# VHH binders against Lysine racemase, part 1

All scores and structures are predictions.

Target 1, 368 residues: Lysine racemase, of Oenococcus oeni (q04hb7)
Amino acid sequence: EAIHRSTRIEFSKSSLAYNVQYTKQVSGAKTLWLAVKSNAYGHGLLQVSKIARECGVDGLAVSVLDEGIAIRQAGIDDFILILGPIDVKYAPIASKYHFLTTVSSLDWLKSADKILGKEKLSVNLAVDTGMNRIGVRSKKDLKDEIEFLQEHSDHFSYDGIFTHFASSDNPDDHYFQRQKNRWYELIDGLIMPRYVHVMNSGAAMYHSKELPGCNSIARVGTVVYGVEPSEGVLGPIDKLKPVFELKSALTFVKKIPAGEGISYGSKFVTSRDTWIGTLPIGYGDGWLAEYQDFQLLIDGQKCRQVGQIAMDQMMVALPHEYPIGTEVTLIGKSGKYENTLYDLHKHSGVPPWKITVAFSDRLKRMVV
Positions, changes and structure headers below are counted from each chain's first letter, unless a header gives other numbers; antibody chains are not in Kabat numbers.
ipSAE, averaged over its two directions, is called F for ESMFold2-Fast, E for ESMFold2 and O for OpenDDE. V2 adds 0.75 times the mean of E and O to 0.25 times the DockQ between the complexes of E and O.
[cut] stands for letters that were removed.
The coordinates of atoms that the task and the answers printed are left out; those that the model quotes come from them. Centres of patches stay.

## First folded at step 1 (VHH)

Design e1 (framework vhh_etentamig_d1)
Fold by ESMFold2-Fast, scan of step 1:
Structure e1 (fold): chain B 368 residues (1-368), chain A 121 residues (1-121)
Amino acid sequence: as target 1 above (368 residues)
Amino acid sequence: EVQLLESGGGLVQPGGSLRLSCAASGFTFSSYAMSWVRQAPGKGPEWVSGISGSGGSTYYADSVKGRFTISRDNSKNTLYLQMNSLRAEDTAVYYCAKDYWEDSGYYFDYRGQGTLVTVSS
């Protein structure tokens, strides 16, 4: 980690709490589970998990077992769902840590039954309604799993069932309607568990009224982190508060004479004597090559990133000499200007959730 | 809307002095760097001098260094250019410009109507 550099991610606790409240109000969901997979969408797994309950979050969803274990070892006893299927040999550990554990097949359950011993596993059944490779695809297979869980109640608790809507944030809802109809067809006449959860961010924001019996739980990420899932096409962007900011500071400032190239293999050549600043952030930190020439914010001024982004540093053109240590805002507000994740998406072609996830552990994460 | 009103131009002899003023309105003056740009007869615009929003940093073209002084009064929303040791080559229309730095040079959001400076015996 390079925590002694000025470069850092700041995320707003109050904005995250506001977005939780807004998502519950729009969807009508009484329960919100926050996805904290991929280092909490780059915001920091433990930093987000430690404040989630205070923000109105009712549970955490992780992709892999190790994320759940890390949260528990940090002293957090919140409800945790493991979304990705785990190797059956880890079923006893999942039970020990009280995880709601996703299961995709009857064969997995039969194998787990043999190794659980005195442990009792909390089970979430995955249902494949289309374009997803995990979960059962037929009513017969789903019924067989439910019957097995009921016949082996000494080793299993049937606590959850879900499907994933792949295109719930798409203006063309034909695929969503097909998945929705398949979901209701598959569950018809079956015993439902305590947790029936189908609403990702798009479904929660745009389709909640179409999901009777399955709209009390929102299992969301993007919307709570302050990104409108359709980026304004289906819903208003101004109703969510930005959560994520990326800041740095000038480590070096110099005047470069006209005609000189900036950085190794430079794309940028000055037409006159210009002031250039250096920032301790590069592609090794997650500031990708696609972000070249993005306008950064310094003291309420727009300043273009110039030359090639190096692994650990990059250059910015300045209107005049600034002191070393002058703050630079890459994502966030400075004076009258704001660089949003949507602005960086438009510039780079990289969507907001991929932008935040790509920042490495080299960057310090701070709750503000 | 942005408005810039230049004044102080006129006829002067070589070696003389003039002080140009620019009254700015329609924007937060202290938040923007400002420049003086001139255009001589039959030539394109030439950047002459620039000053940061706070007034803490000043910049000059090589042709005017040591002779011209740029300053500003943010309480009065006014930009100044003190011109000393004037030469025939300084003859031009002088424009006050609200500027923005981007990449390799200054970009002008707006410029005023100008004030004519003529240096002749």
Scores: ipSAE 0.000, ipTM 0.109, lowest interface PAE 20.4, mean pLDDT 85

Design e10 (framework vhh_etentamig_d1)
Fold by ESMFold2-Fast, scan of step 1:
Structure e10 (fold): chain B 368 residues (1-368), chain A 121 residues (1-121)
Amino acid sequence: as target 1 above (368 residues)
Amino acid sequence: EVQLLESGGGLVQPGGSLRLSCAASGFTFSNYAMSWVRQAPGKGPEWVSGISDSGGYTYYADSVKGRFTISRDNSKNTLYLQMNSLRAEDTAVYYCARHEWLSDYGSFDYRGQGTLVTVSS
């Protein structure tokens, strides 16, 4: 049980910093905003946010107001963009915390104008170029919003404008080209704010040269966390450094005689006397059932996870007796071997971005 | 208003096949990556398969690889799951799910009503 605390996520500060610089170099972006939604893609919201500036990150993008508030309450005063829509009643709080706040309609602005009082809200306008979720879809509506912001400069600062590209990491760029053309059509002749940000990971890595005037800011997640957005189809995977590691340690070791079964559903029957180790990690921690039988790494050797993955624990077959407390690498390097997120994707069918976000808050997050 | 409506579920023998459909409305279907998620009685949701907005990329859970095929028809706003070589453990309610608009396929922001698939002799 004391060793149960050994299961942890380690993420590399130096690798994250390298990926930030690599993304800036490839895209040509002078400014990089890191998406920290979903507990910073499972890396730990506050752990990542605390080191982001040191890694060359120029700002943080969150999905919801509560994420931004948590970052501020932790003593972090970095630039923060709230990408998701907020209820208008929270406009004064968003202003108080100095968030760049995404707004999608003139009616929202008119309602906010009535309740801001002495607060001045930093506004990011959402433009819908094909996502059909938030933002204005016509040049007239966009122009009306900008004019309203300028007429009510005592309550609003027109600081940002953006769209999101749905298929920027797809080898078939037809949809990306359609959104790009619509974006330029919609903004043509309008007053632009200080922050024009359209480049998600795929756009930053593959399409930056096609976004003149709108390629100074990269608003990215997966690429900085060490995952190539196309998994090698459009860009090289070996130019990014892995950020995420998952490690544990043996809590129990026992020898099972030949012929004994370890579980009913996963019928591993030992053909010889076999050493079995127990790990304090299970599906309740985010080590999903789809990861069953994955080859884990112990002391530079591949060791197969065996039997059913339980809620809090699982077993691994060992080539010999190991001491209790021996480190086990589930994701990361051990000796000459490395288990990458791409390897786990190939084994499980679960994509890298879903693997890391699925790990529960029961796991300790450590910057290394 | 976003709507996802699944159909095609039913009772099938082990080794049999079923094709599930999901009719999407209230949003631009071609802009969203889509997934199938299933939930067996008394268990949590399990991701089954995913497809990019264009259909150019497909992903499968290890338990269904080689047996299930995800596809989409953006002209009809419809997502499909072709299920072959069905097993008793495939018995579940199958949900059509839409990925978040800011997601690189990570999280779901909407799911449908579900369609029951029962694999039994």
Scores: ipSAE 0.000, ipTM 0.114, lowest interface PAE 21.3, mean pLDDT 85

Design e11 (framework vhh_etentamig_d1)
Fold by ESMFold2-Fast, scan of step 1:
Structure e11 (fold): chain B 368 residues (1-368), chain A 121 residues (1-121)
Amino acid sequence: as target 1 above (368 residues)
Amino acid sequence: EVQLLESGGGLVQPGGSLRLSCAASGFTFSHYAMSWVRQAPGKGPEWVSGIYGSGGDTYYADSVKGRFTISRDNSKNTLYLQMNSLRAEDTAVYYCAKSHFYSSGWTFDYRGQGTLVTVSS
């Protein structure tokens, strides 16, 4: 974390809380688990996890064991689900930290049974309904796993079952319908655990009423972080509040005569005398090459990023001289203008969640 | 206040063409899916075509596939329906609708006043 640089991520606690409530209202879910994987979608793992309960979040979902351990070591005892597969040798550690642990095969369960000793693992069964990633694909394999868990109740608690819907935010819901039908086919006649959770952001926002018996839990990320999962195609953008802002400040300001090149490789050459500002942010911070020429906001004015984005800095064209230290808003509001994650997606082709997770640990994360 | 104003309807011969327009105001047009819905005399409303907010992906009822084309101009807050090879059964009031697409089908929460299309020899 480079705390002495002006470049920072600010995220709104009140907007996050609002989006949690909105998601619960639209989906009808009484329980919301927030995905905090990939540094809480770039918002800051511990910063988000520390305020999540106060925002109305009922549990946290992480992708890897180490994320869950970091949350526990920070003194947070909230419900935690490990979504990604873990090596069986870590089953005792997952149990000791009271994680709901995702399991994808009977062989994994048999191996865990041999090493758990006095530990009792809380198990979440993964069902593959069409993503071809993790989980069992047949009713027989799923039934065999459930029977094993019941026969070994001294080492396992059958607490969860889930699937991932790949296309729940697509206007063409054909693939979602196929996965949904496969899900109900696979679970038909089986003993269900206390946590049946299938609703990602798209399913929670658009399909909750089509998921009877498994629509009480929303396991969401994108929508709570203020991004409409379809970006306005299926649902209204204006019902969610933006959470993420990226800000910096001018470290240098100079006037460049007409005909001079700006930055690496002289990609941009001035056609007239031009004021140029320098910002302490570059691709090493996560401001990707695809963001070249994006309009930044300075003192309520749109100012184009110019020249090549360097590793640690970049340049912006200014309408006049500004003082060093003048705030620059890359994502967020300045005066009457706002740069949204949707605007940056439209400019770059990089989707909003990929934009936010790409920002490096050099950027300080601040709750506002 | 959401307002949708349809235009471009009229009398046309079988096999003819018409282009309908819908001027939208009172909401961020590019953020919403839009549909065309029609209601023939004495019948219930029928969803005809849908387009999502960013443009590009379009959907059609089987009765109009290959004959109708939905499009939008987000810079002008305008929705269009190009209707070709018109048939007597296409006679209806055509409504522009602010819409959502769910797995249960297309829904709309607001529609305009409509524009009458009459296909007759």
Scores: ipSAE 0.000, ipTM 0.124, lowest interface PAE 18.9, mean pLDDT 85

Design e12 (framework vhh_etentamig_d1)
Fold by ESMFold2-Fast, scan of step 1:
Structure e12 (fold): chain B 368 residues (1-368), chain A 123 residues (1-123)
Amino acid sequence: as target 1 above (368 residues)
Amino acid sequence: EVQLLESGGGLVQPGGSLRLSCAASGFTFSDYWMSWVRQAPGKGPEWVSGISGSGGYTYYADSVKGRFTISRDNSKNTLYLQMNSLRAEDTAVYYCAKLSYDILTGYEYFDYRGQGTLVTVSS
């Protein structure tokens, strides 16, 4: 509703398409499923989902049932995987909407079998190889689930199996190697479905050649959104194109005399007469308190955010007077400078994916 | 809240040595892998070294292996980097980083918030 303000998120369709192709080339994967959870990592659930196929995306992965339903209701019939567990009472709805549905236990399957009626559910089995999050942890439990699915083929299609690799973007690969070995141990001798998907962004970028039989599908988020999973430590940041930009414009400009403090909290005191600009963005929009004193970009110049970040507005120190309406780049390029999500992470301690998902629905999203 | 305070940087001649320190607070230090990450002028970040929570495992970038030694003192919540045989190429701001896990994405990431400590290797 705050879409009438100058503050906006712009995301590049061409950069997203480039990153899809780059990820497929590096990983060798022929199939790419894009994670669009948490409002497509803050880029806009429906805005991203509507252009995904055109960008070379082969399917969408969401965390919760409601995200998948929203995509379907927008008229999108693409392949959709529900990664998070759903309450068994929603199994018939998941089937009706043709979702590949993640299942973590035999008891869930037994309960679903009783309520599906004439519906047939597409099932993705979750395997826990060491993250202690979701899925079965033993070969016996996994075998029991597969057996049940085959015995109840009138209600279930055994279509997918996966694990999630933590630490696949960590320079120390000990934990990744342990999860990989556990994965192959657990699946050895079992009937495999058509979708075997283990490659998140880190595994796709750094470990795909170590995953024979399980490297045809990349189920990725950050890398497609232009964020190198290790932030340059394991792979080059300059091979990905930035997707996300955040821009605003000055709503007010004033000069304050030397010796005056700007708001409380920031402890900023002017050493000379200083021009101050006001921006229509604050913590209510997702510009968090941790971003205090970040260097913003105005007309190719670095300008420090000053004073306390308020709910709906904040101030920036200016080298001289600018007209009201002058564009301010918070994330993106201006002249010879660029503020990246990596720069904001270094400044705040908030990682790039948490930065982008924190922006509220108050900000308009624009495909550029 | 997580706080990391780096120190020990300075100007040193090629072949010299420096010992960097990182004072950590706001988390259970012994539970986390710690790393040193550096950023040279005009370049992106580069991982330098990592150490397990217990100190039992240490890892080094090929560019520093044999010259740098990472260590920790869990009783003092302090991480160290002993840098020997310094080269002009080692000139960078050095950051102390905690490896954190993000439950939403399932990824580990470098959590480094300090201002870093500048190491300049020049004659």
Scores: ipSAE 0.000, ipTM 0.308, lowest interface PAE 14.0, mean pLDDT 86

Design e2 (framework vhh_etentamig_d1)
Fold by ESMFold2-Fast, scan of step 1:
Structure e2 (fold): chain B 368 residues (1-368), chain A 122 residues (1-122)
Amino acid sequence: as target 1 above (368 residues)
Amino acid sequence: EVQLLESGGGLVQPGGSLRLSCAASGFTFSDYAMSWVRQAPGKGPEWVSGISGSGDYTYYADSVKGRFTISRDNSKNTLYLQMNSLRAEDTAVYYCARDLYDSSGYEPFDYRGQGTLVTVSS
């Protein structure tokens, strides 16, 4: 466990709250469910979940059953949706923990009906509008599921229905339009539950007006975590507040003689005596090899990461000697400079939401 | 109608090279990230490499990093995978796939081609 190391993720509660309000304002949604899957997009599952209600969040969305259970065991009684399908044998436990549970087939419902006993499961129906991932694809199958839920109301509550608009943040909206048209075709004339939720970050920010009757709930992640889903192409970057910072501190400082090569895959050549700092962060922490040669921030100065990124450590070239313990900002502000997730994306080819998710549980998460 | 057609596979000896091509049609090619996905006999699909719509950003699975290079020519609607230093473990059917740009972090392939077989054998 690396909790006592200087390397940590800091995320801003006030910025997260601001982004929640902004998303509600832009989308017109009255209800916002925050996706906390994949360790809350790397921000920390329990750390984010504990402050979500205070930030104006109305519910949490997780990918797997174990994430929901962890939130409940931490004492959090917020609304929780499980987005990913669960093995039918876990239907009773999902009911016990009061999860809105995603269901993708009639056969799953028939199997659950046999094992629920006295439990009543809150059901969210998944509709596949073209991604071939989860959910039913025909109006007949959807109607059959709804009828089954109505006929077995002693075991099931029909509480939700949704689809996922995968390319809602793409400038080419042809796939979004196809999914949107298919969604309305599939639900037309069917009994709708209280939770009709289709707006992910892109749909909430760019397409809410095109989703009449199903734009009251925003089920979002990226935008609340301070990343503009299109990175400025479809919407303004500066209306969202950055949430995520990654910081460390120099654990060692050495002077390397002129003529000694320390860079790998870089155009930088060491031609004079150079100060080199060591940081307790490496690819085992989620600072990926693709981030090679990124410019870090130390005491208001840009300092290039040099040499290979190791599993637990990496080196940075320094313009002069710094004391051990000097703070290093990998993502965030230092002096007049700022390294954004967009800057790291431009450098590495890894988009912001994949950057934050990649940071391992070795890193301490701190709400600030 | 979206269509993806792979070519360039074949039999090579260990240490050899192959260049795969994927011809795309039916959509605005430059607006979509593209990936190469492979499936070895009896195994599930494994993501190999990806490239942004502009071609400016590329990323690779650790198993192929330093050996494979993904590229694209948006004027020709074509995706490429240059495979060097091939190993027996690279034997698979290689598929071209259109990624959805999805900030939710779940990027399924909404279309994939028929695949091209690469066999690396001594």
Scores: ipSAE 0.006, ipTM 0.287, lowest interface PAE 10.1, mean pLDDT 86

Design e3 (framework vhh_etentamig_d1)
Fold by ESMFold2-Fast, scan of step 1:
Structure e3 (fold): chain B 368 residues (1-368), chain A 124 residues (1-124)
Amino acid sequence: as target 1 above (368 residues)
Amino acid sequence: EVQLLESGGGLVQPGGSLRLSCAASGFTFDDYAMSWVRQAPGKGPEWVSGISWSGGSTYYADSVKGRFTISRDNSKNTLYLQMNSLRAEDTAVYYCAKEGYDFYSGYEDAFDIRGQGTLVTVSS
C-alpha cells in the first residue's frame, strides 16, 4: 500500500532462530509450532512463514482459514494448524489444503460430515478449560466428539486436541493451576490423538515440567518474536534476542524560531531555535497516539517526537541539521541507546504484542 | 547554577539492594532527560541508565538490564536508581548526569554536568 517509502519493519532471522532453539531448550519440547496469526504478530505473514523451517520451526499456527490459504499459495507446504473456528461450508477446502482444523462442537462435525464427500478432514478438538474462547467444557461433550470422529473415520482423522492457558505468565499461578487441573480431569480416560498441545509461551517457559504427557509440543508466538512473556518478572529478559525493529528516515528538515508551536492543538512550544525533522509514519501506520513524546534515535542521539502524531506523518526535534534521508530508529539500537518493545510499553501502556500487531500493511516488512 | 546531589550509596553484600537518589536544582528538571553513569576504580566512566524528561521512556546498559530500575519524581526534582541483585563488578562511584538540552545533544554529547557522586561498594 505505501511500501515505496523509508518506513519499514526489519526482523532478524538469526535472532528468531536463536529464540526457537532457546524455547525448545527451556521447555524440553521436541516440536515447536510458531503462531503466525495477525500477520505473524505484525512481522509479516509470508516473510516469517518462508524462513520458519530454516529457523527450526516444525509447523505454523494461524487463526483464520485465509492465512493458511495465503501460506499454501506462496508455495509453502509446512504443517499448518488453523486455531480459529471456520464456517462449516469451508471444511472441504481446509481438507484440500491439508490443514489441521480446529473444531469446537459436535454439531459442526455432523454438518461437515454431510458435505466432505471424498475429502478427509484432519481434526483438532478445542477444549475450554477457562480461557472462555472456543471449545467444549464437559467430559461428556468431548467424549461424544471423539466417538463421532471414530465412527466417521472415512471423513475425519482425529489428529489433535488442545487447550489454551490464560495466565501461564502470571507470577500468581492459581488460575493456571485451576486450568491445568481441569484439563487433566477432562481428558482422563479418553483416547488421545497424535498431537496433544497445551503449551503457549508462558507454559513452555515456566510450567513445562508440570505438564507430563502434554509437554512435547510448544505452540508459541511471543517468546520466539523476542518478547519475554512476563517481561522479566518470571524469567530473564536478556536470554532472548530482540527480533523486531522499526526504522524510518527524515523526509524534511527545517529550523523553527523560539516561541513557535510545532503543530495545531499541541502544548509544545520551542524554548530556543530548534531543528525539526519530519518522518513518513503516523497513526494510520500503527504509531499510536499513546506513543506521543517517545524518544526516537537518530545517529546515536535521543530525539523527542514533538507535536501531534498525524495520520501519515509526525515530527521529531533534532540536535542540529541532519541531511534528508538520515535514518531514524523508532524501535531498535542506535549508537549507545536501544528502544525496546518493553520501553514503548512503559511509555504508552500498550503491551509489546499489541504494539507489533497494530502496525498496518502500509509498512514494508524485511528479513535481515 | 546547575547542581546535582547524589545519595544512597554504601557497603552492601553480593545479592543485596540499594536505592540511589539525585536531588536536582538550578534548572527546569522536567525539561531534561537524565542519566546514571558509574566509574569503577581505575576505569573510565560507563553509562548505566537513562530516562526521558517525562519518565515515559527508560534505557539500560546490557550489564544492568533486568537488575536496575531508573525512575524520577518531577514534583520533587529527584532522580532514582533502584539497584537489585548487586554484584562485585557493580562497585563504582555512581553519578547523576543531566543530558544535553532535551532536543539538542543526546547521550553522546550529554555529560557536561554531573554531581559529586555516591560510592557503592559490593563486598562480602
Scores: ipSAE 0.000, ipTM 0.109, lowest interface PAE 22.7, mean pLDDT 84

Design e4 (framework vhh_etentamig_d1)
Fold by ESMFold2-Fast, scan of step 1:
Structure e4 (fold): chain B 368 residues (1-368), chain A 124 residues (1-124)
Amino acid sequence: as target 1 above (368 residues)
Amino acid sequence: EVQLLESGGGLVQPGGSLRLSCAASGFTFSSYWMSWVRQAPGKGPEWVSGISGSGYSTYYADSVKGRFTISRDNSKNTLYLQMNSLRAEDTAVYYCAKTEYTYDSSGTTYFDYRGQGTLVTVSS
């Protein structure tokens, strides 16, 4: 983390809390588990995890074991679900840290049973209803897993079961209906655990009423981080509050004569005498080449990023001289203007969840 | 590599008709769902209509159902929107969009509509 550099990610605690309450209201879910995988969608794993409970979050979902361990080692004892598969040799560690651990096969359970010793693993069963990602695909395999868990209650607690909906935010809901019907077919007549969680962001926002018995838990990420799952196509963007801002400050300001090249290889040539500012952010920080020529915000003005984005620095064209240290907003509000993640998606072709995740650990994360 | 070029917009009187076209290139057009998405000044994007890769299934927003017809010609890589009985509230920039899904925990679907769009103004 480069704490002495002006470039930083700021995320709004109040906006995140608002989005949690909005998601619970729309979905009817009494419990919300926030996905904090991939550095909390780039917002900062520990920064988000430390405030999550205060924002109304009831549990955290991570993709890999190490994310969960980092949260525990930071002194956070909140509920944690590990969504991604873990190597069976780490089952005792998952139990020690009190993780709800996702399991996709009976063979994994049989292997874990042999090594858990006195540990008791909290188990979340993955069911594949059509995404072809993880989990068992037949009622027989699911029944066999549940029976194994019940027969080995000394080593396992059957605490969770879930599926993931591939197209829950598609205007055409036929694929969602097919997965939903398959889900109910697969679980019919089976013993259900206390955590039945099928509502990803799309299902929570658009289909909750169609999931009776399975709609009390929302396991969501994007919507809580202030991005409408369909980017306004199926639901209103103005009902969510933006959470993520990216800010920097001018390190240098100089006037460049007409005809001069700017940046490596003279990728931009001035047509007139132009004031140019330099920003301490580049593609090594996650400001990707696809974002070239994006309009940044400085003191209530729109200023175009110019020339080649370098690894650690980039340049912006200015309407006049600004002092060194003048704040630059790349994503967020500046005066009457706002650059949204949707705006950057439209400009670059990179969707909001990939934009925020791409920012490197070099950028400091600040809760505001 | 994906290119979408919208055309056919313009000024039209209330109750009038327009036919929008979208020329697509850079991907296997017949393999993708296509949508029309519109954005009025000061509003977010609004999904209007969608069509399956084969053209067999079509869907419409309640606000346009019965008035608009989506169609495609896969031999020409072209998407169409026939707009009838136009109203002032139909005034917007209309975008042709390739539909894509994500299989992450968010379950997010997004519409790739990086084209310039075509402006439809319904007024006298």
Scores: ipSAE 0.000, ipTM 0.282, lowest interface PAE 15.0, mean pLDDT 85

Design e5 (framework vhh_etentamig_d1)
Fold by ESMFold2-Fast, scan of step 1:
Structure e5 (fold): chain B 368 residues (1-368), chain A 121 residues (1-121)
Amino acid sequence: as target 1 above (368 residues)
Amino acid sequence: EVQLLESGGGLVQPGGSLRLSCAASGFTFSEYAMSWVRQAPGKGPEWVSGISYSGDSTYYADSVKGRFTISRDNSKNTLYLQMNSLRAEDTAVYYCARGLDWGSEYPFDYRGQGTLVTVSS
């Protein structure tokens, strides 16, 4: 982490807490599990995990075992779900750390039964309803898994069952309806565990009333991080509070005469005498080439990023001389203007969740 | 930054074989599960195969079970997909993806550009 550099990610604890409460209100969910995968959607795995409970989060969902272990090693004893399947040899470790562990096959369970010893694994069954991902696809296979868990209650607790809705944020809901119908077909007449969780951000925001018996738990990420899952098509953007800001500061300021090239390779040439600022952020930090020419915010003014984005730095055109150390807002508010993740998506073609995840470990993460 | 670079695609006749490779950089490869995902012309993405951190556990979509084999070499930061008994319906761009399931927000986290596999007589 480059903690002494001015470039940083700031995320709002109060906005995150607001979005948790708003999601619970809209969905009617009593329980909210926050997805903290991919470095908590780029916000910082441990930074987010440490404040999650205070924000009204009831549990954390991670994609891989190592994310869960990192949270535990940081002293966090919150409920943790491991969404991705793990190697069977790690089943005892998952049990020791008290993870709700996702299982996708009967063969995995049979192998785990042989190695758990005195450990009792908390099991979350994955059901594939149309994503063609992980989980069982037939009622027979699901019945066989449930029966195995009940017959081996010394090694397993049948605590969870879930599916993932791929297109719950799509205005055309035919795929969602197909997955929903398949889900209810598959679980009909089966013994249900304590945790039945199917609501991702789109399902929680747009379809919760269509999920009777399965709408008490919201397992969400995007909406809590302040991004409307459909980007305003299905729901209002302004009901969520932005969480993520990216800020930097001018490290150098120089006046360039008309007709001179700016930065490596002279891709931009000044048409008039122009003040140019340098920022300590580049593509090595996650400010991608697709963000070329985006308008940044300095002292309440729009200033165009100019020239080629380098690995560690880039240039911005200034309306006048600014002092070294003047704050630059790349994502967030400055004066009357705001650069949203939606604005950067429209400019670059990179969707909001990919924008935040792409920022490297070089950028310090700060709770504000 | 996470980078995944696929190679090994091409034109092959039905019943033929191809081996895809994915060179990973920008992260500790041995700590992540990996997947292959494909997208056929005019269709949405389909998860094909996944492999655990160590390579000891493998997962396959029903459409490819018994025909495809996923493997990895953690010392070389490389993921492989051996494709046998190829069919016309296997025609797709194949993407190397980090993880098995990145949770509820989007189907999978992948950074590769893909490699085209065409199965045609």
Scores: ipSAE 0.000, ipTM 0.243, lowest interface PAE 11.8, mean pLDDT 86

